# VHH binders against q8cch2, part 26

Target 1, 325 residues: q8cch2
Amino acid sequence: RFCGSLVSRTFSFHVSWRMEDPLFRLDLGWPKNSEYFTGATFCVAVDSLNGLVYVAQRGDNIPKVLVFSEDGYFLRAWNYTVDTPHGMFVSGTPFEQSVWITDVGSGPYGHTVKKYNSLGDLVQVLGTPGKKGTGLNPLQFDNPAELYVDDTGEMYIVDGDGGLNNRLVKLSQDFMILWLRGENGTGPAKFNIPHSVTLDAVGRVWVADRGNKRLQVFDKDTGEWLGAWDNCFTEEGPSAVRFTPDGKYLIVAQLNLSRLSVLLAPPSGSIGDCSVVSTIQLADQVLPHLLEVDRKTGAVYVAEIGAKQIQKYIPWHSRTPAFGA
Short names: E, the ipSAE of ESMFold2; O, the ipSAE of OpenDDE; V2, 0.75 times the mean of E and O plus 0.25 times the DockQ between their complexes.

## First folded at step 10 (VHH; framework vhh_7ubx_2)

Design m5 (at its last look DockQ between E and O 0.01; V2 from the best seeds 0.00; counts 0 for: pae O 11.3 > 2, unsure alone 64.7 < 65, placed apart)
Fold by ESMFold2, look of step 10:
Structure m5 (fold): chain B 325 residues (1-325), chain A 124 residues (1-124)
Amino acid sequence: as target 1 above (325 residues)
Amino acid sequence: QVQLVESGGGLVQPGGSLRLSCAASGFTFSRYSMTWVRQAPGKGPEWIATISSGGNTMRDDSTKGRFTISRDNAKNTLYLQMTSLKPEDTALYYCAREGIYDYKTGTYPLSDVRGPGTQVTVSS
């Protein structure tokens, strides 16, 4: 259960609720098989079309990737070629069903961005397994944190989580570098722990620049720096960022505060300053790391490395027009 | 033929104010992020502020609250409003266009085009 604020008063089926209606509520029925969370759950991704939820966790002698149905039932797992997973993204369309996982650290599969089919077969590796680097030909990574794959197959990779590169890399669907921004620093288009990346509907790339306590924004086609938001993150930087499918909100995780923040999406021009619409304060040491928003339903899945679980939050309606007419 | 020309510098007393201008020509100014940089003699260049094509700004912390970057896309002009000037602000101030992606390094350089600069001297 969580609490939020709405501009308009909203009717709810929970008659004893006396605060403003929340934007999201906890789905207490997800998952059905929580016993499979045996390690620290670092990331989550959703295939909305096929109703699948992918989870990556860390631990010794445990399955590293878990697959659940949308209804919360465990389906399958794999751990081959996954060492220290950090982020993931799913391309789930009628023509593409693939899972991308970033792998970090000094293990034999570290410093890579890897593509799997839905059954866990490895089909593509970017980077040099087990070897960090800064190079571009061949492309190398240093603790790649997360990626986003848009509908064209173009990819955005944040590289990385505490490594030397501190960059945002755009790749074509054939993995050619289209543009790249970043180095370590605090100025425009510089990063300190670029940790999460997402795309909005108007062609802007958003990066959670965690160590600099900000979101940075870029044009997806040119790589132009478009601005930054820092005024919502004075206590701690964002570890994760995603847009809701209706384009109204951003969902942000702040790991050490154990907090999720719901921000108002900016207009298409100048991005202005960020505005927090609602927060979900989790228990101490839950540690929400990365999250995913289901593009079909708007459900928010949160990977909680401290609590060793994934929680699912479901949006409330702002209005229920079908009941009024 | 890309050109940037700064103006508005000069000698000013401590605590004074100046407004620097940077006139741009030879490119579509409204499509580029623009930057002010300063360089004191014997020192490396120091980033001051950047403004995106859409008007979003970022400023160096040391001048935050004293220096304000702005642009007028209709006039192809970039501005730096400076207040509460100190002797430490004495430098050559130049504007720069954000550089074009360098496919060899895979990065955007700080700038690929800059003006000759305008001198600001803060002295009593």
Scores: ipSAE 0.012, ipTM 0.526, lowest interface PAE 8.3, mean pLDDT 85
Fold by OpenDDE, look of step 10:
Structure m5 (fold): chain B 325 residues (1-325), chain A 124 residues (1-124)
Amino acid sequence: as target 1 above (325 residues)
Amino acid sequence: QVQLVESGGGLVQPGGSLRLSCAASGFTFSRYSMTWVRQAPGKGPEWIATISSGGNTMRDDSTKGRFTISRDNAKNTLYLQMTSLKPEDTALYYCAREGIYDYKTGTYPLSDVRGPGTQVTVSS
């Protein structure tokens, strides 16, 4: 009777709460069972409509995709045609849910952006499976980092997590290239490891240019460069970027610092300089890689490579005392 | 200026022990993972161990537990305790600051921030 003492490594997340009213608090109740994280968790996507959280993890002989409820219950997993997942995004209409995964693997399905249905069936492949490249016709990828799909079905892909490409690609709903921006470099609209991509409510594309320690902003329609934020990233570049549902803040991850930063969103018509509103210092070597925001609840899910887990943060709603009518 | 300086090397007999030190300056030492690597003549660099900023061993390629990496953040010093030394351990030993995390390997690569090294010679 080998009583294997499950040394519950209570990772005491000493969140050094600087006294600023934390915008977010950790949800310790999510997930209900962390035992399902059997590999390094690299990315997370949220189906806000259906209350689902998709997780992609790396490892040998483990499920590559895990599905949880918003409440933290494990629902299902699949290991289908995913070599090495990097980024994830869920797009959906009330009628159709699509799970997109970027694959940076060198296997037969690597260097692709793949679409899955909610059951884990492969339904679309972008790129050339198993082949890295710089080509545009047909479209090729080399370590595609992340994608964003807007409400019209147009896609924004950052291709260049240490690969041949350092670019932002916009695709139509029919997967035609609408515009492409970026090459390797430090100048405006050039990239060094474009790692994350998101859109704001006024039609600007935000790219985490990790190697250049900045966010770059583009017009979603024309692809025109609009500006960059670098003053908030002097220590390390952003690895992930998302907006809060209300569009007031950006949530940014800095991988090696094990830090989350909350930045003020710029007004329409100007980019200006960045301003840090709040920071969440994670434990040593937690390594937040990518994150997603629930559009309905404002909850932030963070894929932590080092800690091999997903953490959920929920907004601190100032309980305005419901003054009883 | 960022600087790392190794010390504690020397000539030792087989079976002996040495403790190497690496003094860090010019940066916030406690915020960085640190690595020991060695290079023998005519050989490529060999990874020994990496320790996190908080003192957790992140990588240990040390020869079967004979070497132990540690740190004292209050002293801005990295240590390598070597025991049961063998002639094949003869090398120049470097300390290095962490590089950018490599998601492919799951480790911090060797950074360009390193000391000049300290020579360890194991000979009868």
Scores: ipSAE 0.000, ipTM 0.254, lowest interface PAE 11.3, mean pLDDT 88
ESMFold2 (binder alone), look of step 10: mean pLDDT 77; pTM 0.758

## First folded at step 12 (VHH; framework vhh_7ubx_2)

Design t1 (at its last look DockQ between E and O 0.01; V2 from the best seeds 0.00; counts 0 for: pae O 13.2 > 2, unsure alone 63.9 < 65, placed apart)
Fold by ESMFold2, look of step 12:
Structure t1 (fold): chain B 325 residues (1-325), chain A 124 residues (1-124)
Amino acid sequence: as target 1 above (325 residues)
Amino acid sequence: QVQLVESGGGLVQPGGSLRLSCAASGFTFSRYAMTWVRQAPGKGPEWIATISSGGDTMRDDSTKGRFTISRDNAKNTLYLQMTSLKPEDTALYYCARDRIYDYSTGTYELFDVRGPGTQVTVSS
């Protein structure tokens, strides 16, 4: 007769039996239909409310935008009006979904920020299609990198990826400029390749100032500079930034390091310096470009331009539905 | 009337220290990021340091570790603590309020609110 109890073994070394639990694990079952990743996957966005994952990829004669269920099944795709996608953001209500895509480069729809419905119909174009510029009336872009749309419909656009502008632009829900910060430079509220933008729960706008190897922080209402974090990025600047839904962490991608970093979220008030609490080291040349955190589940979707795929990381204790196993 | 007035400059020997002050009036000082700038004779203006309304700071690399920006919101005063002064720090030092273009009203807040400056001269 045997007993099914687990037994712990005593070690003489304290460090050998004590390991930090990972914050995230790779969802090996996502997606179900990876054959649709036929180009370089630059960006990903999640509609948490409707359980949809949008992917944009680059390549000739391929579907430019792919839509998957959160369970990983391919649903649909579109090409029209998408030339060289760079970033995406999804905002939605139970009655309307908006898929925003930034488009860069010299194509007919380059240098724009475009809104689509969930079926791929073009609804709105910001910027002058095919023409880069610095102007504000009309609003122009030069390789707009990414945007964030908050729950009020106000928008934050980082403009851009290696272009003329180096700025953060806030728009009303009716697309009027509310405030703007930035020019090329290294001082406060100056940028070198502002590449990703997100909001925290306490009204701060965070910008991945990639070329300056830092995150910069602004008041969402006034545009006031609130501080910067550079001490976590000595090797390479962040290409992507998002908060976890519980507000405890930031997830940051560092493209050429093929690395994701989990940073401790700062308190309200002074932001202090950043602290890295965990790192996910990807294989060489995976090249994580932009990422999205599902605000419902905390799952992290990473667009990997080198590996030509999207990978999904889920919180360590999150339950994954099993099929056939 | 918005006003900034600097003080605390003067003649100091190399290796010495000075504390500059900037007294602010006519606006809600605690709501603005504030900046120190210097301008040496025959040179363009040089950014030194900025402090946010919440106390977060950024400093220029060339003076990092020697100069410390701080603020006292209760006294409406901005400070620059300068140590290990060098002859190349000789300049007119002035404080400035950060300016923001307000696109919602179609106006630019264009007054460069700065003080007249306080002279710092580092020489034996």
Scores: ipSAE 0.102, ipTM 0.617, lowest interface PAE 6.4, mean pLDDT 85
Fold by OpenDDE, look of step 12:
Structure t1 (fold): chain B 325 residues (1-325), chain A 124 residues (1-124)
Amino acid sequence: as target 1 above (325 residues)
Amino acid sequence: QVQLVESGGGLVQPGGSLRLSCAASGFTFSRYAMTWVRQAPGKGPEWIATISSGGDTMRDDSTKGRFTISRDNAKNTLYLQMTSLKPEDTALYYCARDRIYDYSTGTYELFDVRGPGTQVTVSS
């Protein structure tokens, strides 16, 4: 009669809330069942239109992609065509959803950017499956880190999570290269581990240049370098960057610091210096890797590779009814 | 019903060529990456090649340069062109499809569907 007491290690994340009015609060009710996280959770994407959260995790013989509802219910999962996921992005319309995954694996689907429908059917592969490279024709990747797809269908890919490439690539909707920026280095428009990419409302591309401990900014149309923020990242470079839906703030993750920072967005026409508005200190070794913002609710989902989970943060001003007990 | 049926296998002399076909039915073929695997007597399954909507990959060994994977989505057919065949290529060849995991069953498999296979024998 060995009553093995399943010590539910309630990881009490003591979020030391510094006294300033927190911009976000943790939603402890998401997901409903955390047992679906069976691997290291590396990235998250949000379908704001349909209220879906896509999660990619690493591990052997486990589902690589998990789909949850906004309310935290598990819906479905798929695997085989995903080797080692790194980044994820969801684009589309209410009628057609596209799930994009960057793959840094060495397997048959590695070093690619792949498109799936909402059901997990593979629709498109960019790059050369199973082959790393620097080629542009055909396009090759080496550890593509993340991508962003704008409303026109144009794609921005940061290729260089420790691979041969340290570059930002813009693709047309039909996957033609429009411009390419970056090489390995510390100077303007050079990268050391470009790790995350996003756009702001005024047409600027923001890249988390993790190794150089800075954000770099480019013009989306021309690829012209516009500036960089480094003063906020003296301890560690950003691993993830997203804007709030209102465009007022940037949310940044610092992986090894286990920290989220909220930065003030710069005005149009000038990049200037960065300013930290708020900081969320996570527990040690939580390791927030990438994050996504729900464009509808403003909720922030954070992929934590150390804690092997996705956490949801809700804006304090959001009247979202507390899920009544 | 989802089904895969391989064909085109047979007896061939060393240095010969064969073209294998896999006819798919019961699903939207173009939406899935398709894979060729083989199993020789006394050996486990061996991955050969995979083709997706945007490209293909093949194992990096003696098969590279000799085998080519392709597909015709209009015909719902997967192909494996084999050239310069060797005795060590003797095996049962399968085509296989990806699977969406269902947690309700608690079972995970790499492939949800494969054909019965087609025998390839390379002998003098």
Scores: ipSAE 0.005, ipTM 0.258, lowest interface PAE 13.2, mean pLDDT 87
ESMFold2 (binder alone), look of step 12: mean pLDDT 77; pTM 0.755

Design t2 (at its last look DockQ between E and O 0.01; V2 from the best seeds 0.00; counts 0 for: pae O 9.4 > 2, unsure alone 62.5 < 65, placed apart)
Fold by ESMFold2, look of step 12:
Structure t2 (fold): chain B 325 residues (1-325), chain A 124 residues (1-124)
Amino acid sequence: as target 1 above (325 residues)
Amino acid sequence: QVQLVESGGGLVQPGGSLRLSCAASGFTFSRYAMTWVRQAPGKGPEWIATISSGGDTMRDDSTKGRFTISRDNAKNTLYLQMTSLKPEDTALYYCARDRIYDYSTGTRELSDVRGPGTQVTVSS
């Protein structure tokens, strides 16, 4: 069956449709307490086990980190040791969950990757607060953009957003460098603003190489370059990338287009070329920066720096109504 | 002994074709991404193409559509198929193994491995 003659006419370019229904729907009722978004919302992370959503925002004299329930109720906030947050990730063992936050700029907490317990207490700092650098011993950062923590405790850090390093760094659970790739450039394993990082289920590390308008892919164990996708990003590079928990799709944000793109996940071998299966066009100037996918439910939370909010998208087949969770 | 040896260069007319080969020995070829680079006299090195261990490729825009990188892991051989050759393609072409670093232990760092190159000359 064919659907969408009006949809085809409303785009500036042709978009291929593979389904009659969208893959995701907007949850208009999330959050219940949007009054707490008082600054520019840069990133979001999810604690799937406890049903918590962490948000980091920027602004003067405001709480920098907000915590909401999955149902959208504000729970708590903190501000201490967070100055200019950029990226966020929730990690943990079966016994505890931790919140990681990247901080940028030359303020007192800048150029760091920091771990907090669920109460907002600082428990680990990587990098030298307020001091950018390129060194590896001690490990330094220059505007670290985001991280991903694997279930084994191994970490992948993209470093950074507008800094000199332009690298992907893998750390052990004890924060020792296992490998790294990158320098500024356009060739394989070179970066221009490596901005987001995620891991698929078959052991590949995906980097949103934003300034080069591509995703690059690496083996998680060896750091080998496995390929790149650029054919879906000719207009603008990805600012964020995550896999859906069923492993079928990637969700990508394109900030200046105010767009989310849903791509088919590649096979376990050669990655081939990317294929866009669906697009969520946001309102003009919303500016989706980073996003997170709830590993349990498949819900997509997107941080919108232009609109100063977090929006939640729910998989279409979810039983939870889009209006009022 | 880790070695890369290029072959298949020579003199060709504009519009012609060549297939370059790079024979690898002394390491597990199938585990590494491989790269072709060229260098014309008086110019710096220019990246041409890279192929991953799994066969995914990336090519420089200037030769995209004319040059194709491929590999045969059973023969430990990397290839560059060049078509529609132009005088500006005249250069020394060499293959290189992608770097793999292990920062977890000491100074056990693999250096880049490259061959001596094969000359390609495109002239009437």
Scores: ipSAE 0.363, ipTM 0.737, lowest interface PAE 4.0, mean pLDDT 86
Fold by OpenDDE, look of step 12:
Structure t2 (fold): chain B 325 residues (1-325), chain A 124 residues (1-124)
Amino acid sequence: as target 1 above (325 residues)
Amino acid sequence: QVQLVESGGGLVQPGGSLRLSCAASGFTFSRYAMTWVRQAPGKGPEWIATISSGGDTMRDDSTKGRFTISRDNAKNTLYLQMTSLKPEDTALYYCARDRIYDYSTGTRELSDVRGPGTQVTVSS
């Protein structure tokens, strides 16, 4: 009778809160059961409309996608047609949800961007399944990192997590290429590991250019380069970027620093220089990879590769009682 | 009713060619990814190739470069062109519909629909 004492390593997140009023606090009550995280958690997406949190994890013979409720209950999981997930995004209406997953695997469905319904049924495949490439007709990917879908259904894909392409692609709702930007390099509009992509409320596309230690900004309509932020990323480049629902801040992850940074969003017009307003220092080797923001609540979900979990952060001003206090 | 019917198998000499067909009915063929699999005697099912709206993929072994998957959506037919056939290619070949959701109808389709298979025998 080997009573293997599951040493629940309570990773005491010593959040060294500097004296400034923290913008976020950890929700220790989410999820309700962490035992569902059986692999390395690489990405997270939020269906703000329906109060769902989608998680993708890597590992052998495990569910690749997990679905939780906003309050932290496990709902369902699937693994079919998912090789090696990297990025995730949820779009849709109250009646129809689309779960998008970028796949960097070498299996039959690798190097693709796939759409699922909320139940885990495959609906659409973009790219050439199981084949990496640089092609535009048909469209190919090589380690697509992340995507963003705007309210019109247009898609922004950063393709190049260590792959051949190092590019930002905009697709129409019917998956036609509208514009493409980027090649490998350090100059304006060039990328070294474009790793995350998001949009702001004024129509700018923000790309985490991880290897170049900067955020780059593009016009969403024309694809024109608008500028870059590099002064906030001297130690390490951003791995993830999202806006707060009010558009006031950017939340950025720095993977190896195990750090989240809150940056002041620039006004309309010139993007200027970046300014850090707050930082959340995570424990060593937690490795925040990608993150998502709930558009309704402002909650931040962070996929932590090292800790093999998703953490939920809630705005400090939120009156929602932390579950478990 | 969803149906898949494979054809085009037979006896062929080493180095020969065959074209397998899979006739699909009972669903909107163009919306689904389709797969060829084979099963040799005493062996488990082996994936060969898949074709979706985004393209096709083939197993990365001795079949690569010899086999080609294609489809005709107008005819609701999946194809496997096989060339330079070898004795080790002897198997029962199946077409299968990949798991996909019919978004237009909101209906979850069966995930593992396959035909009865067509026998391919490569022998001198």
Scores: ipSAE 0.008, ipTM 0.307, lowest interface PAE 9.4, mean pLDDT 87
ESMFold2 (binder alone), look of step 12: mean pLDDT 75; pTM 0.741

Design t3 (at its last look DockQ between E and O 0.01; V2 from the best seeds 0.00; counts 0 for: pae O 10.8 > 2, unsure alone 64.5 < 65, placed apart)
Fold by ESMFold2, look of step 12:
Structure t3 (fold): chain B 325 residues (1-325), chain A 123 residues (1-123)
Amino acid sequence: as target 1 above (325 residues)
Amino acid sequence: QVQLVESGGGLVQPGGSLRLSCAASGFTFSRYAMTWVRQAPGKGPEWIATISSGGDTMRDDSTKGRFTISRDNAKNTLYLQMTSLKPEDTALYYCARDRIYDYSGKTELSDVRGPGTQVTVSS
C-alpha cells in the first residue's frame, strides 16, 4: 500500500464531514490499480472523449507513460521515446486523438515536445532530440515544461523549467511560430520558470510564472500582456494552472506548500486581483506538480511527485435540494 | 505615422511632484498595453510601470507608492504621476507601446517609443 494515498485518504475523511466542504472532494476509488505508480508522477492528461487518463512518471527501468480508464482501471503503458517527462496534454477531435508529452534533460529524447497517438506510437517531434537550444529556425527548446492545445489546433508551449529560454511560444496547427513572449526577468511578459499554461474561454492565455510567484495573462491572438496575478502567491508561485469547464474557477497547485487552490475566474476585460475561494491543503511532502481538469466532468487530476501517485478530485454535489415546500 | 510624444518634465525640487503625459496618434491606443521607462545619464534603461489595454497595472518596486501609471483612452493619453521625487529620479522618461507580433506564422518584434521628456530633480 502507498503511504501517500493513506495520508490523502485520511485528509479527505476530515474534510468530507463538514458542512463547509470545499468545491471538490477526493475520489477514494480512483485508481483501481495504484500499484503501477512506481516512480515520481510528474504530469497527467485527460481524454474526455474516450474516457482515458494518461500519466507520466520518472524512474529507472519503469513504464514512463501509464494509461487508465476514467473509472480507474489500468489499460496499458509505454516508455518508447520518453526519457524524462515533465508535462502532458491531450488534444482530440472525433477523428484524431493525440497525447503530447514534453521531455526534458540530457537523455536522447530530451528537450522535445512530442505527439503520440492513443496507443503510444510517436507521430510528431518538435525540437531537436537530446539537444537544448534557444533557436527559432529550427525551433529548439530548453526543458519545455508544458503545453496547451486549443480546439483550433493552435499550441501554447512554456519553455521552460529551469532552462535559459523563459518564454511562451504560440504555434499554428502546422507548427509555425505565430508569436512568442519572454526572456528571463520580472517585468511584464518576462518569466522565471514558466511552468504551466492554459487558455480560458474568452481568449486569454494564462502562464504559471513559478519563479516570479505569479500568473501572467496574454491575449491569445496578439500576444498582448493583459495583466498579472501575484497577490495569491506570496508564499510560493503556482506550478500548475487550469480552468474548470464552466469557466468560473481556476485550479492551481503550489508544489512545496503541498497545496491546491481554487481561484475565482476574472470577467472579460480587466483581470483585477486574484481571489482564493477554496483551498485543499495536502499532507507535507505530497508535492503536487502539474494537474489537469476533465472538460466533461470537472474532475481534477493531480500529479503528486512526493506521494508518487495521481489523485482525482471531483466536484462536490453532496447536497441536492430536497423536493418540497 | 505612429507617434508617441511625452510632456510634463522639467526641473523640480526634491520632494516635489510631476505628472508626465504621453500623447498617442496613428494607432488604436485603447488596444495596446503601454509602458513608462526611464534612463538616467550613463545608465541603462529602467522599467517603471506598465498598464494593459484593460487597465491592469504592474509597477517596479523601487518606485512603488510614489509613481502611478494611468491612461485615458478617450484622449489617447498615457500618464505617470510622480510624487516624493528624489535626485536619483533624474532621467529621461519615455513611453512605449507593447510590441507587435506577426499573426502569419512569423514573428516580428517592433517597439514604438517616444523621444522622452527630461525630469531633473535637484536643489
Scores: ipSAE 0.423, ipTM 0.761, lowest interface PAE 3.4, mean pLDDT 86
Fold by OpenDDE, look of step 12:
Structure t3 (fold): chain B 325 residues (1-325), chain A 123 residues (1-123)
Amino acid sequence: as target 1 above (325 residues)
Amino acid sequence: QVQLVESGGGLVQPGGSLRLSCAASGFTFSRYAMTWVRQAPGKGPEWIATISSGGDTMRDDSTKGRFTISRDNAKNTLYLQMTSLKPEDTALYYCARDRIYDYSGKTELSDVRGPGTQVTVSS
């Protein structure tokens, strides 16, 4: 009777906080049970309205999507029709929630952007299941990396995590192509691994151009190129980008550096140069891949591939007691 | 009621050909991705091919190049053309409606499959 003592390796992530007033602190109480992370956690999405956190992980014979409450309780999981998840986004109203997942798998459901309801039922697919492509009619994907859905239901998809495509696509609510930008390259509006996409409050689309070590900015209506930030990413390109709810900062992940950077958001008008306000250095090989921000609380959830977990960071000024203290 | 009915199976010699059909009813056929799967005796279900508005995809094995999936939306019918059949292709073949919509589809929460059609490849 070999009582294998499950050595709970408490990975004490020594976050070396530089002495400056940290903008964020780690919530050690989230999740309540980390044993549900059974694979590599690649992406996270937050339903701020309902207080839900969606996680996608990779692995064999494991649940691909996990759902947690804001306070860290595991709620449900599903696996069906998810091959290899990469990006995730939750959109919705108080009455309807939509979970979008980009799939970069080579299986029968790969190279797609799929919509699920809150229960994990597949309700929509964009692309051709199991087939990569460059087509626009019908629209095809090759390793779609991430998507963003705005309040009007318009979609922004970055397609090209090492695939044939290096592009940003805007779709209407009924999934018609409104505009498309980008091809492989280093020039303005060209991409090398467009990896993350978000919008700011003034109608600009921000794309993490990971391979080119920059953020690129586009007009959401016209798709016009507005500028780029590269001076903050000399060591490594951004893998993830999100705004804080107040629009004051950008939170950026740098995967191999195992670093989160907080950047000052530019004013309306010129993009200018980027400015780093703060950095959170994670442990070696933690590999923050993608992240999401709770629009209500300002909490930041980070999908860490290397550590195989999701970490929650809460704003330092937030006096809100952790749920359950 | 949503229904799928497979036909076209039978006994065929090695190297022969069969065309399977799947008649769909009770839903807007053109809005759904459709799939062929097979199950051999003592084996689990095996995916063969899927076709959507975006195109088709096939499993990447010995069936590739021998099998072709197609559909006629006007007839609400899914097809599987099989050529160069081998004994190892012997199985019960099912068509299935995936819980996958094309761009104009309604919310669908369940998959449906037919009762299947038997394909036997034997000398």
Scores: ipSAE 0.007, ipTM 0.284, lowest interface PAE 10.8, mean pLDDT 87
ESMFold2 (binder alone), look of step 12: mean pLDDT 77; pTM 0.771

